# Designs tried in a protein design chat: VH-VL binders against Coenzyme F420 hydrogenase subunit gamma (frhG). Part 5

Target 1, 258 residues: Coenzyme F420 hydrogenase subunit gamma (frhG), of Methanosarcina barkeri (p80491)
Amino acid sequence: TNKIKIGHVHMSGCTGCLVSLADNNLGLIKILDDYADLVYCLTLADVRHIPEMDVALVEGSVCLQDHESVEDIKETRKKSKIVVALGSCACYGNITRFSRGGQHNQPQHESYLPIGDLIDVDVYIPGCPPSPELIRNVAVMAYLLLEGNEEQKELAGKYLKPLMDLAKRGTSGCFCDLMYDVINQGLCMGCGTCAASCPVHAITLEFGKPQGERDLCIKCGSCYGACPRSFFNLDVIPEFENINEIIANALKEGESDD

## First folded at step 1 (VH-VL)

Design p4 (framework fv_pimurutamab)
Fold by ESMFold2-Fast, scan of step 1:
Structure p4 (fold): chain C 258 residues (1-258), chain A 119 residues (1-119), chain B 107 residues (1-107)
Amino acid sequence: as target 1 above (258 residues)
Amino acid sequence: EVQLVESGGGLVQPGGSLRLSCAASGFTFSSYWVHWVRQAPGKGLEWLGVIYSGGSTDYGNEFTSRFTISRDNAKNSLYLQMNSLRAEDTAVYYCARGFYGDRLYFDYWGQGTMVTVSS
Amino acid sequence: EIVLTQSPATLSLSPGERATLSCRASQSISSYIHWYQQKPGQAPRLLIKYASQSFSGIPARFSGSGSGTDFTLTISSLEPEDFAVYYCQQSYSTPRTFGGGTKVEIK
C-alpha cells in the first residue's frame, strides 16, 4: 500500500485573536497511521521548513502583521497537492468577519484572513472545531483520490464534491444557508446543535426552532457543518451510511481472502 | 490622513522600459498589501498585481513576464518596473491600498500617473 | 480567471429615479464582491464592500445585495453627483478582476 504525506499545519495568530489554537491532532495520527506518513508542523509563524505534502490540513487564519505567515502559506500551497482549510478560521477568517464594522475597525488593529484569500484551496471543512470523524473521513478520501483505483477515486470524488464546491464556488457560510437548505426544507430536528456550535451566539432557539441574528453572524459555517441534517454530514446520504465500513474496505489492498 | 502619490509616468517608445513609484504616507506602510491597477483611455479598470506585506507578489496573467512589483518599507514606497512596453500598455496607472482589517478591497487610491507608449 | 459581466453597459436615467446595476460572476464567489464609483478624471472610490456593507462616509441611498453569482448595486434616488461609471470587483480568487463597468448617465 502506498503511504501519502499528510501534514497538519497551524497558522500563527496575533495577540488577542479569537482562534482555535488546539485540536485533537494526535487522534488523527492514530486513525491514519497505517495509511499515511503523517508530518506535523507546529506553526507557520515559527522559523521552520515547510515539507512537501500530498495533503495539507491547514488550521487557523493568517495574521497579516506577521509577514512570514503570508510567505509560509504560499509555500504550503506550492508544496502540497491538496490543500484543506480546516475549521472556520481557515475557511472564513473568524476574527476578521466579527470585527468588521462592529468592534474594532481602525487601521492600526491586527488583522486575520482566511487562507482562501491568499491561496487556492481545494477542500473546506467548516466547524469550530470540526468533528474528528469528519477530519478523518476527508483525509482518507483525499488519500483515495490520489492513490486509489478508478472505483475508489470515484467514491472519494463523490464524498468530497460538496466540500470542494464550497471551496471553489464559495458559500457565505451564514445561518441563512442553514435556513434555506435545512430549516425551510422541513429537515430540522430542533436538536440545538447549530446554536451550541455558534462561536458568537448568533443562533437562539425559540419554541424549539433556531432563529438567526444577522448582525452577529460571522459567516463561519459552523452551524451548517454541525447540523446532522445538512449535506456536510455526508453520513446521512445513503451511499455513505456505513462510512466507517466503506473506508476500511476501500483501503484494503488486493483481493478477498480465500 | 492616508495618501498615495504616483510618479514616473510619461512618454515611452515601444520596446522601452519605465519605472513607476508610489509614495505612501499617513499609515504604517509595511503592514499593508498594495496593488497596481491600470486603465486604458476610455476603458475599464484592470488589476495588474499585488505585493503582500511579506514581499511575495501575484500578477494578472498578462503581466508576469514584463512587469515586476517591489516595495521599500524604509522609504514607504511601492514600485512597478515595466519592460518591453507596447502601445496596449498606454494607460493611467494607479496604486491602491488594501484595507488594514479586510485587505480584499481597495480603500485608498492614488491620483494615477499617465504612461503613453507611442506606436 | 473569474469573469464579471456588468449590465447594462449604459443606464440613462433622470435625477430622482432608482438605479439598479447588475454584476454577474462566471462562477460562485460567495460575497467577495466590492463596488466602486469613478467620475471622469478621478480615481475610483469604494462604495460597498462584501456585497452589502457600506464603506464609511457613503450616502445611505447606495446599497448592495446578492451572493454567489448575481449581485446588484442600487441607488434609491439618483442625485446629480451620482452620474458616473460603476465597477464591481471580485476578491474571491487571484487574479482579482473588475467588471466592464456600467455608465449611469443623464437621460
Scores: ipSAE 0.000, ipTM 0.401, lowest interface PAE 16.6, mean pLDDT 74

Design p5 (framework fv_pimurutamab)
Fold by ESMFold2-Fast, scan of step 1:
Structure p5 (fold): chain C 258 residues (1-258), chain A 121 residues (1-121), chain B 107 residues (1-107)
Amino acid sequence: as target 1 above (258 residues)
Amino acid sequence: EVQLVESGGGLVQPGGSLRLSCAASGFTFSDYGVHWVRQAPGKGLEWLGVIYSGGDTDYGNEFTSRFTISRDNAKNSLYLQMNSLRAEDTAVYYCAREDYWSGYPDAFDIWGQGTMVTVSS
Amino acid sequence: EIVLTQSPATLSLSPGERATLSCRASQSIGSDIHWYQQKPGQAPRLLIKYASQSFSGIPARFSGSGSGTDFTLTISSLEPEDFAVYYCQQSDSWPYTFGGGTKVEIK
């Protein structure tokens, strides 16, 4: 039976993304029992080294002056088939420039970078933190991409493509990515959720459409992850008209020897 | 002022190699994907390839084996290594930045002035 | 790869006239089309992005429209500086491709 090896790698920053993953009790239990082995996780497993992994969920930014952290992230890339940047700190890095115990900006003493500045990343999951549902969906789709049948691999590839495109574009863009993937595609309904979710108030609504102020954007991805009209939050592609049912059926089919 | 400046062009013999450079200034180079585009004399624009901010690359199908794109973020520089050059590679070579901060990525908002490569014996 | 066909190849007009330039994609690309202006001896200049969105600093006489496979760039009243070659470019899928260009020249 082929179980996929999933690891969680924590760099600099809060553990909010890990908490989101842990909050998905049913999905996590199904993945761990039937489809995956959790091979590295600081809070949930006894493994303390970076092992070979099929999917690495990497949380947090990398302190450039911490040589061991730089080596750890490079080792993670080398040992993983799929590397997922989990949360805004790993994707964009901008919000982790403050000392954990202090009030002073870290650039005066240390540099904190998104993981994409140091290694190639396959999938971005933006958010601060991302929802437990999104993390579960990406983990299941990554499993199907590696171990599914040909139809499931195609479906998983289509689901992950927007997040893979974000990863290929690297640390650039957040509101710009929202404009490209949602607003420009005619999916925006002018609800204002993106503006409400922006921690630096970089988004305003003018004539029913969101407008971004580039100089204020910290590339956190919150607007993209919170958008109810984004690819993963609605039935934009006919194949995903019921994403929750698709996920449930995928997990059931693994148990059925398919 | 945001700008890109190409260099390294010149006359090269068929079968030869040449390395082009593109120097970026006025913006955080490491945050942007950057592209190479060429234009033969009197002809249209042809996309060669891209290197993303994360270091991954994509190429047009006919360029994968002969051309290599690389970057040095510490030097704010983009490179194009060209091997096994032929007469049909004669063109002006431009570097161009993706429009990540204009609100719509994947358009090319900043272009260099180009550097001429002539492949002739 | 997605092929972009621009027509006409050459458009001969007088200053003050309206110019209409077409770009047709071999498959649907939504609105992932961008327009560039190139004058002799110069690098291309971005005019319109995502079919209809004017880039900053571009004069109001330039406008874009279309979706799917058929796209149009319109110059409402030609100024002397508008006589140039115009290219469309798609960003829907890799590899990125450009159209063959439309030369707008003085009649």
Scores: ipSAE 0.000, ipTM 0.440, lowest interface PAE 13.9, mean pLDDT 75

Design p6 (framework fv_pimurutamab)
Fold by ESMFold2-Fast, scan of step 1:
Structure p6 (fold): chain C 258 residues (1-258), chain A 121 residues (1-121), chain B 107 residues (1-107)
Amino acid sequence: as target 1 above (258 residues)
Amino acid sequence: EVQLVESGGGLVQPGGSLRLSCAASGFTFSSYGVHWVRQAPGKGLEWLGVIWSGGSTDYGNEFTSRFTISRDNAKNSLYLQMNSLRAEDTAVYYCARVPYYRSLTFGMDVWGQGTMVTVSS
Amino acid sequence: EIVLTQSPATLSLSPGERATLSCRASQSVSRYIHWYQQKPGQAPRLLIKYASQSFSGIPARFSGSGSGTDFTLTISSLEPEDFAVYYCQQYYSWPLTFGGGTKVEIK
């Protein structure tokens, strides 16, 4: 059968998302060998030839003063069927240590944008970095969305929908996303992980539930990415309760085709 | 037809506030960044700030504390909130879009006609 | 911030003559310069992007050149409609800045 082509495109910022994916052990090996070809895994500074890709995993924000990087991200959109923004830098832009309000991670002489300000993005995976499990799950579900049977495509679409909806909300991630999707939906368990993940301490717990201060929020989306009740939705959606087993079974089914 | 139209200009007293609007039509507004640029009578162009498609903003250093750019994609509208206005803020204020994906330029390719703000007693 | 110095401030020429306008940056901006034309009472119009690339619909008589700190806009043969103020703008560094403009006027 035909393997899908997965590319990793590195813009500005950290490579933590790639490290997270690499920590996936047998799952990553299985994806690469049986279901996908890794066709681009270098920084854009090293290679300017952007190949055709089924899924592009784009990490980092785009420096406006680097014209070649701006052209490369536009070429990536042209040549990719699905574009995934990997990590908070790609989704929401750079953040400054101890910064308050807005997002500003560089001196005034340089400007950095989330990739969604320059191209259409299909899927957001916020986090700093996202977990290896989430990255693996999204990669496998993207594969099933493109190459699965009718039932697998439906399952993959259902799994990816929250992350696709985040991409449609645009490049401004805030505590309000967590309010809308988790707290106001009654899904919050009061664990405090969102408060612990906030780089500017904009979240406090009151009566066992998080309270956000908008004036301190730098819109990085880290609290949403850290929340066990947001992206995973596994406890709420019965079909995804055993996501690891679902993925393993889908991969084993395709093995007979080799 | 691709168009930007500013409104909301007028006479304000020093220390006053004013909110300008910029209405977009003929293109997918939510996919574009939009700049505010001003021009004092007989003077050159001065960049004020920009708001990108996702809501991120950048400002000129002189404008950070008194001016705020916002947008409402559902209304295809851009706003400039101006506070603590001074005589030197007297200018024509233009909005101008930044091309998306299929352009090789960050140049401002479509401009509004401008709206005049006069700060005087 | 990067300062752009345009010279001359005023250029007096007759129709059919060649116009050469200068824009100098206080530090290197690579090729991240745009050129705009503005007629009295009108909004600016984009002419040249990335130092030398003509924007769509712009007449062939307009051309741009330069890199680093020294940039030139050339109008090979002035038409009556070309008498206007011309601005350079850098987008290499934030904040974005414009030059002071060069007024091309009829002799």
Scores: ipSAE 0.000, ipTM 0.392, lowest interface PAE 17.7, mean pLDDT 74

Design p7 (framework fv_pimurutamab)
Fold by ESMFold2-Fast, scan of step 1:
Structure p7 (fold): chain C 258 residues (1-258), chain A 118 residues (1-118), chain B 107 residues (1-107)
Amino acid sequence: as target 1 above (258 residues)
Amino acid sequence: EVQLVESGGGLVQPGGSLRLSCAASGFSFSSYGVHWVRQAPGKGLEWLGVIYSGGSTDYGNEFTSRFTISRDNAKNSLYLQMNSLRAEDTAVYYCARHPKFYSWLDYWGQGTMVTVSS
Amino acid sequence: EIVLTQSPATLSLSPGERATLSCRASQSIGRSIHWYQQKPGQAPRLLIKYASQSFSGIPARFSGSGSGTDFTLTISSLEPEDFAVYYCHQSSSLPWTFGGGTKVEIK
């Protein structure tokens, strides 16, 4: 009976409503069944009636020329306690938002905006795609933040704060975010994922560290979203060393028959 | 220390207009949704509406055409514009906040009395 | 809109007695019910949030329970300062609504 209302909202690129978040992971199924009521999967066909939600997981960018989609995202903000931008497109926008290989950002005729340009967003979950574990952890922590005891709420707040702070930085990603959040924090592994994800080849690796070419960077956020360490690293925060155990224990409690 | 202080209440003739203010201090005002709730003499609490941290608003169905909620984050202030006032609008008007991610009203102002009478 | 019905309207008790206050919702609201205390001439004060979670600084004698449509606020042993009007509030659906209140008065 202690379930929160979760909506999965698809913006640009919507093909239909899905009941699975990332895959058929049993942990995600338990979240839907035991901790959350999936009250809504929003598609373009259903945009005129958005229900109230505790948590809205918003995927995709918004086509500015589609006035109905713009109204939908604004209604979603009004009807939701927590709005989560899920994935790099929702956080930072579609690549068509920016001119290819240029210093100047020139949107094309069909403009696709990150949702944060239109509404206030509470939590960013970057990734291309985000890991199933991160989505599960955020969903469980959102549940604990809304329905947990005071100790659980404090823990959930600590876990979500880096992702909330990321949302406050805005909708323009920069290679400099990797410098501040990952490289200068000693979290970079030299994996090269950021360089591989850059559509304008602005990133090279030297001495195991990425180096950005400012003149080539179009600030699309792809490198930041693709970096496995560009957001909260559970290994760095002692309270979350056992995050898998914390999540498992929360899910066990959800196995109660009512 | 969290404080909310309402002001602007008084005597108004039927059909008149009035603007109430709520001054916030002791917290990051821009991070909170803020509400107007009224209470007629001897009666219960009635929710008027809310303005969220992002500036969007929602109202009770009875209030949509006559009442407007706004905020000024630079001044840490919340406003209620009331138009076409009726005797039934006589009440103490409270402002209250809800924390981000939550839906309870944790801190309230002392209220300001609006009397609509000739 | 969701209607909240509080009962009884008035509860007459003596200090030291247990008070049990009811709030019923016209449709399921999960645990999105909050309880407030209001003394004459004062603003409401939050006591219990999300059906059963005590707000900071609230005495342990106050507790809440329930889910779905039926909710209860319990005061285990009334103190003189507890004689007041109590309101329930739902935040599950817009518009937000309050119950009509229960007045706890001295017998």
Scores: ipSAE 0.000, ipTM 0.402, lowest interface PAE 15.3, mean pLDDT 74

Design p8 (framework fv_pimurutamab)
Fold by ESMFold2-Fast, scan of step 1:
Structure p8 (fold): chain C 258 residues (1-258), chain A 123 residues (1-123), chain B 107 residues (1-107)
Amino acid sequence: as target 1 above (258 residues)
Amino acid sequence: EVQLVESGGGLVQPGGSLRLSCAASGFTFSSYAVHWVRQAPGKGLEWLGVIYTGGSTDYGNEFTSRFTISRDNAKNSLYLQMNSLRAEDTAVYYCARGTLWSRYYGGNYFDYWGQGTMVTVSS
Amino acid sequence: EIVLTQSPATLSLSPGERATLSCRASQSVSSYIHWYQQKPGQAPRLLIKYASQSFSGIPARFSGSGSGTDFTLTISSLEPEDFAVYYCQQRSNWPLTFGGGTKVEIK
């Protein structure tokens, strides 16, 4: 068939991730309804059985002590061709904070894990919240990776590769990701947004370049998500500078009645 | 398909230096943090250090002054420079593939290991 | 530094028996415990990640459980190839540490 099943799976998350859930539903449904009528929205609390999906957009972290949620995320992996961790809670988790200096900040009651600690994840979309445009683009590119022609599969592979590589780095959203993906690539503008976004003041600008203090970093990924030059800001990727037109053309070719 | 192969081990005199290499194949080396782990004869495993995808490093507290980890992504290779070697550094040295480190949210298990290379520090 | 204490140091059992290996952390590591098997002269092999998740290709007789400070690796029915040293490893806090190992040997 020409239709795909895109599921939006809700676990649990921080304030920003929960707010973005409604935006993802409205933005993704609106865009895809005009082209393909492809969206299925799922909250695991609302259904007895997890359906088969081509692409699962999974938002939120998993409470390890909730065995039902752990089983549900594993079932989601089993029934999905592509799993996308959506938002910083799904990619990197929350609540667990430890310091090198004292090991004093340990969770007392519950552990919340990023989904990549429990299942294999194909694609990361960090942010809190991630932009609706990026979510749409990843969903469409994931579709083209599965169902597109040879040229579309190659295009989708190129677009998703940075986000797939980010998923392979694991569940850490550390300053080292900025070092590798932005600073060491010569993309840093010295704007200081990463330092301003850091909740524990682990980033200092020295001679216009950010420097990370490893002992202070809580690996939350805020600096990476806030950086205007990261891979999540499409204007820095030359091959995809007009992504809206690329997406529109791909959907016309894939879903045309012609 | 994933393979890690250590080399460069041997006999060194106390106070000497040695550089170990680890050649990676079968995966995108630049996308993974990679670790060194050592094991003295008849003893347990001891984590030595890690190099992340961006080139930054972290070490066990006892290794920071004498050991340096580096990588060459173009050659798919990991290195361990060992200086001022002591008898207690006698061990098999393994390289191991990990995820990017996280102390807070998970990660850092070692899914593939090299065969190990033996370093003997003795007069 | 988080210290991992594995017990017993040596476990003597016969093929077909159940093996239960303990790993205790000096402070909470949540679920960030991983288990490895090492046979003489070989590199370690990952068995279980995140306390209870089996690595690819690992036989179903291996299982892990626990959270916080107390963790268990269980081998439901020992096969001859399972006689080896087993290590737990934590990644909750810096630096990463291994337990001292439990040797599972034939009676």
Scores: ipSAE 0.000, ipTM 0.396, lowest interface PAE 17.2, mean pLDDT 74

Design p9 (framework fv_pimurutamab)
Fold by ESMFold2-Fast, scan of step 1:
Structure p9 (fold): chain C 258 residues (1-258), chain A 119 residues (1-119), chain B 107 residues (1-107)
Amino acid sequence: as target 1 above (258 residues)
Amino acid sequence: EVQLVESGGGLVQPGGSLRLSCAASGFTVSSNYVHWVRQAPGKGLEWLGVIYSGGSTDYGNEFTSRFTISRDNAKNSLYLQMNSLRAEDTAVYYCARDYKGLIYPFDYWGQGTMVTVSS
Amino acid sequence: EIVLTQSPATLSLSPGERATLSCRASQSISSWIHWYQQKPGQAPRLLIKYASQSFSGIPARFSGSGSGTDFTLTISSLEPEDFAVYYCQQYNSYPYTFGGGTKVEIK
């Protein structure tokens, strides 16, 4: 069986940087048993050199004042086949991009950037934090994209497309993304989770639907990642309604060739 | 205000090469996605490729081997290197800004630069 | 790739008349479509984004509608400056594709 290297990388910060949505337990070790070599480090600063990886799951934002972190993230891109921005801090910078307290249009004490502002990112998994199941699903689909047969590569491409499209949208995550991807698609159930997740209270519920005030939005992406009806958190996509079974069958099929 | 200005177009012989430039002002090219779109005389718009904020590129399948998009962050400019040019490459070439990726529209366009591939 | 079919290819109307332009996608693109206006000798200009939202500074006479595979751009009352070619564009999937265009010309 061919094994791939999956790295879980935490970005190091400068004095005052807040980088942690970090949980080193990916919950996927059992699922990837015999299919992948898991190579991970607590932070890039804990490693003398950045290892070669097939898939890098990168958490946290980058402090521009820390030149070592800037060099480390660039080397991670160079040594990885697929780079995944894991969590809203890596995808959008989250509130670490702004002054303390998450206020918009206030001076920053330090510059904290999402990783996509420094390197090209293949896949976004927004969330504060993302679900362990979503992380597991993306890791397995990335594996199939690299090592699967033609049918499995097509399946993996279809599953990852929404998250790859998010990565191509760049590092500015606004309420407008939630509006266009969820609310305008008729997927919103009026739960209010997006409003509760907004650090600047830019979202209110009116007539059972969220309404965003663009002047207040700091474009952190927290609302999008928190939405239970977003296409990456739900089996709302018909071809993936049985995602757990699809993954189990794909892994079993790969094993049968051994 | 946002402006994009293309330059470098002209007459080129079949099989020749040409480099187009796109100078940006009012925004930083490394913070946005920028696309190249072409239009043959009397015909419609055709998407050619994009350079993402991080510097990677994507192209339409027809363009992958002959066209290369690059940028110079210090000059806040984009380039389109065109090789092995054919008569069917005769077109006006536009650069267009995409504020933050694929779902965002091409909100600002340059004036275009004409490339004529002829003997 | 997703193919966008615009109809009619040419629409001949007089100022003050209503123009209705169609764009049909070869597969569902939800609401992920933009409309552009191009006047002779000029670059395209963004008109409508996300199927139905007006871009900044666009006159109220322009409106967009539709979802799935069928989309419409409407100009409620043509002004002289509106005689131009209109293109739809999808961003649902890579590669980006444009429709063939609808030319709105004076009768």
Scores: ipSAE 0.000, ipTM 0.388, lowest interface PAE 18.2, mean pLDDT 73

Design s1 (framework fv_sutimlimab)
Fold by ESMFold2-Fast, scan of step 1:
Structure s1 (fold): chain C 258 residues (1-258), chain A 119 residues (1-119), chain B 109 residues (1-109)
Amino acid sequence: as target 1 above (258 residues)
Amino acid sequence: EVQLVESGGGLVKPGGSLRLSCAASGFTFSSYAMSWVRQAPGKGLEWVATISGSGGSTYYLDSVKGRFTISRDNSKNTLYLQMNSLRAEDTALYYCAKDRWGLYYFDYWGQGTLVTVSS
Amino acid sequence: QIVLTQSPATLSLSPGERATMSCTASQSVSSSYLHWYQQKPGKAPKLWIYGASSRATGVPSRFSGSGSGTDYTLTISSLQPEDFATYYCQQYGSSPPYTFGQGTKLEIK
């Protein structure tokens, strides 16, 4: 069984994503022991150099005025096979891109960007923080994509496709992602959670469906992460109906009689 | 910004040899499989060869096996295609293309380099 | 080797019309590994649709892809002048080689 190197790289923002990953308990312990090493937990305060990694889980947005952070994120891309933007700050820049009660000019404020504005990102996991279950599932599927057999690689590719599609759309993170993935797919139940989560009140409900005000949208992704019908909360892929069993089976030794 | 720049094409007589190069920048070259895809004048796309990120695995179109060799130098971020025993049907624009790992599509392409095999 | 056959070979339409073209595989392929490229004369191909239905970055919403198994379709709901190009489907089964269809040339009427 080959172990892959998984690193956690912190830019700016809260450490909630790391806490969420730790909450996997037995699942995380099994990954660390048998299939992957979470050997690099990197923060701006502690980073001396960026190591080689198979999977980099990058948390937080990048401050352009911090030249060391900009260099660190670029080095992370160079040394990683898979780069995962972990959490809404890394995916979309979240509210850290904007401040209230600002001055006449933007130059008084530091610029915070999602990591996708600076480097190519393979997988987006939005949320603030993302659920421990989703982080565990993505980590295991990334492992299978790197070290699995042909069948497992196909399965992992299918599971990660929606998150890779978010990364492919770049830093869009707008109400438009919710429209594309949920509302236009007929999954919306009209609950209004997206409107309640919007920090700039860009979403209204009209005729039982949310409507976006494009000019007000700051592309923070909060509405998408809060939606109970998004693919983060609903099993939208039939072959993953038994995802917990699939994960458990994937973590067994290949040479056993099982 | 990802860039792929091909070079080494030209006019060669049947039975001759050419070596194509592709200079890559803007991504971790050694982490991605790379491919050569060709297009004969006025014809469609045809995959020619793929090499894994480490260089440990290579794959070829049947009609070029034994004649073409794909290789890479990860220290120089450069992909190569050594073409021997060239035939008239090898005349084509040769593209360097980056594999999208895990999904097996080509997310970035170079501008192409023209190879003409003619007496 | 999986053979991809595209139909029609040439499609002649006017701006504003709907275009539909197909890609048929000689044996079943996973939709996750069927992709479409757009190529304009004198230019390199561009990734256009991946995984049968996902638009690549910058691809207009008028483009849609669908299909499963052996039958896949690319549709343009209302043609714009910049859409006239040759479109290629491409597959990867379970290991290389990759194969491309012969292309559908979309030309102005």
Scores: ipSAE 0.000, ipTM 0.381, lowest interface PAE 21.6, mean pLDDT 74

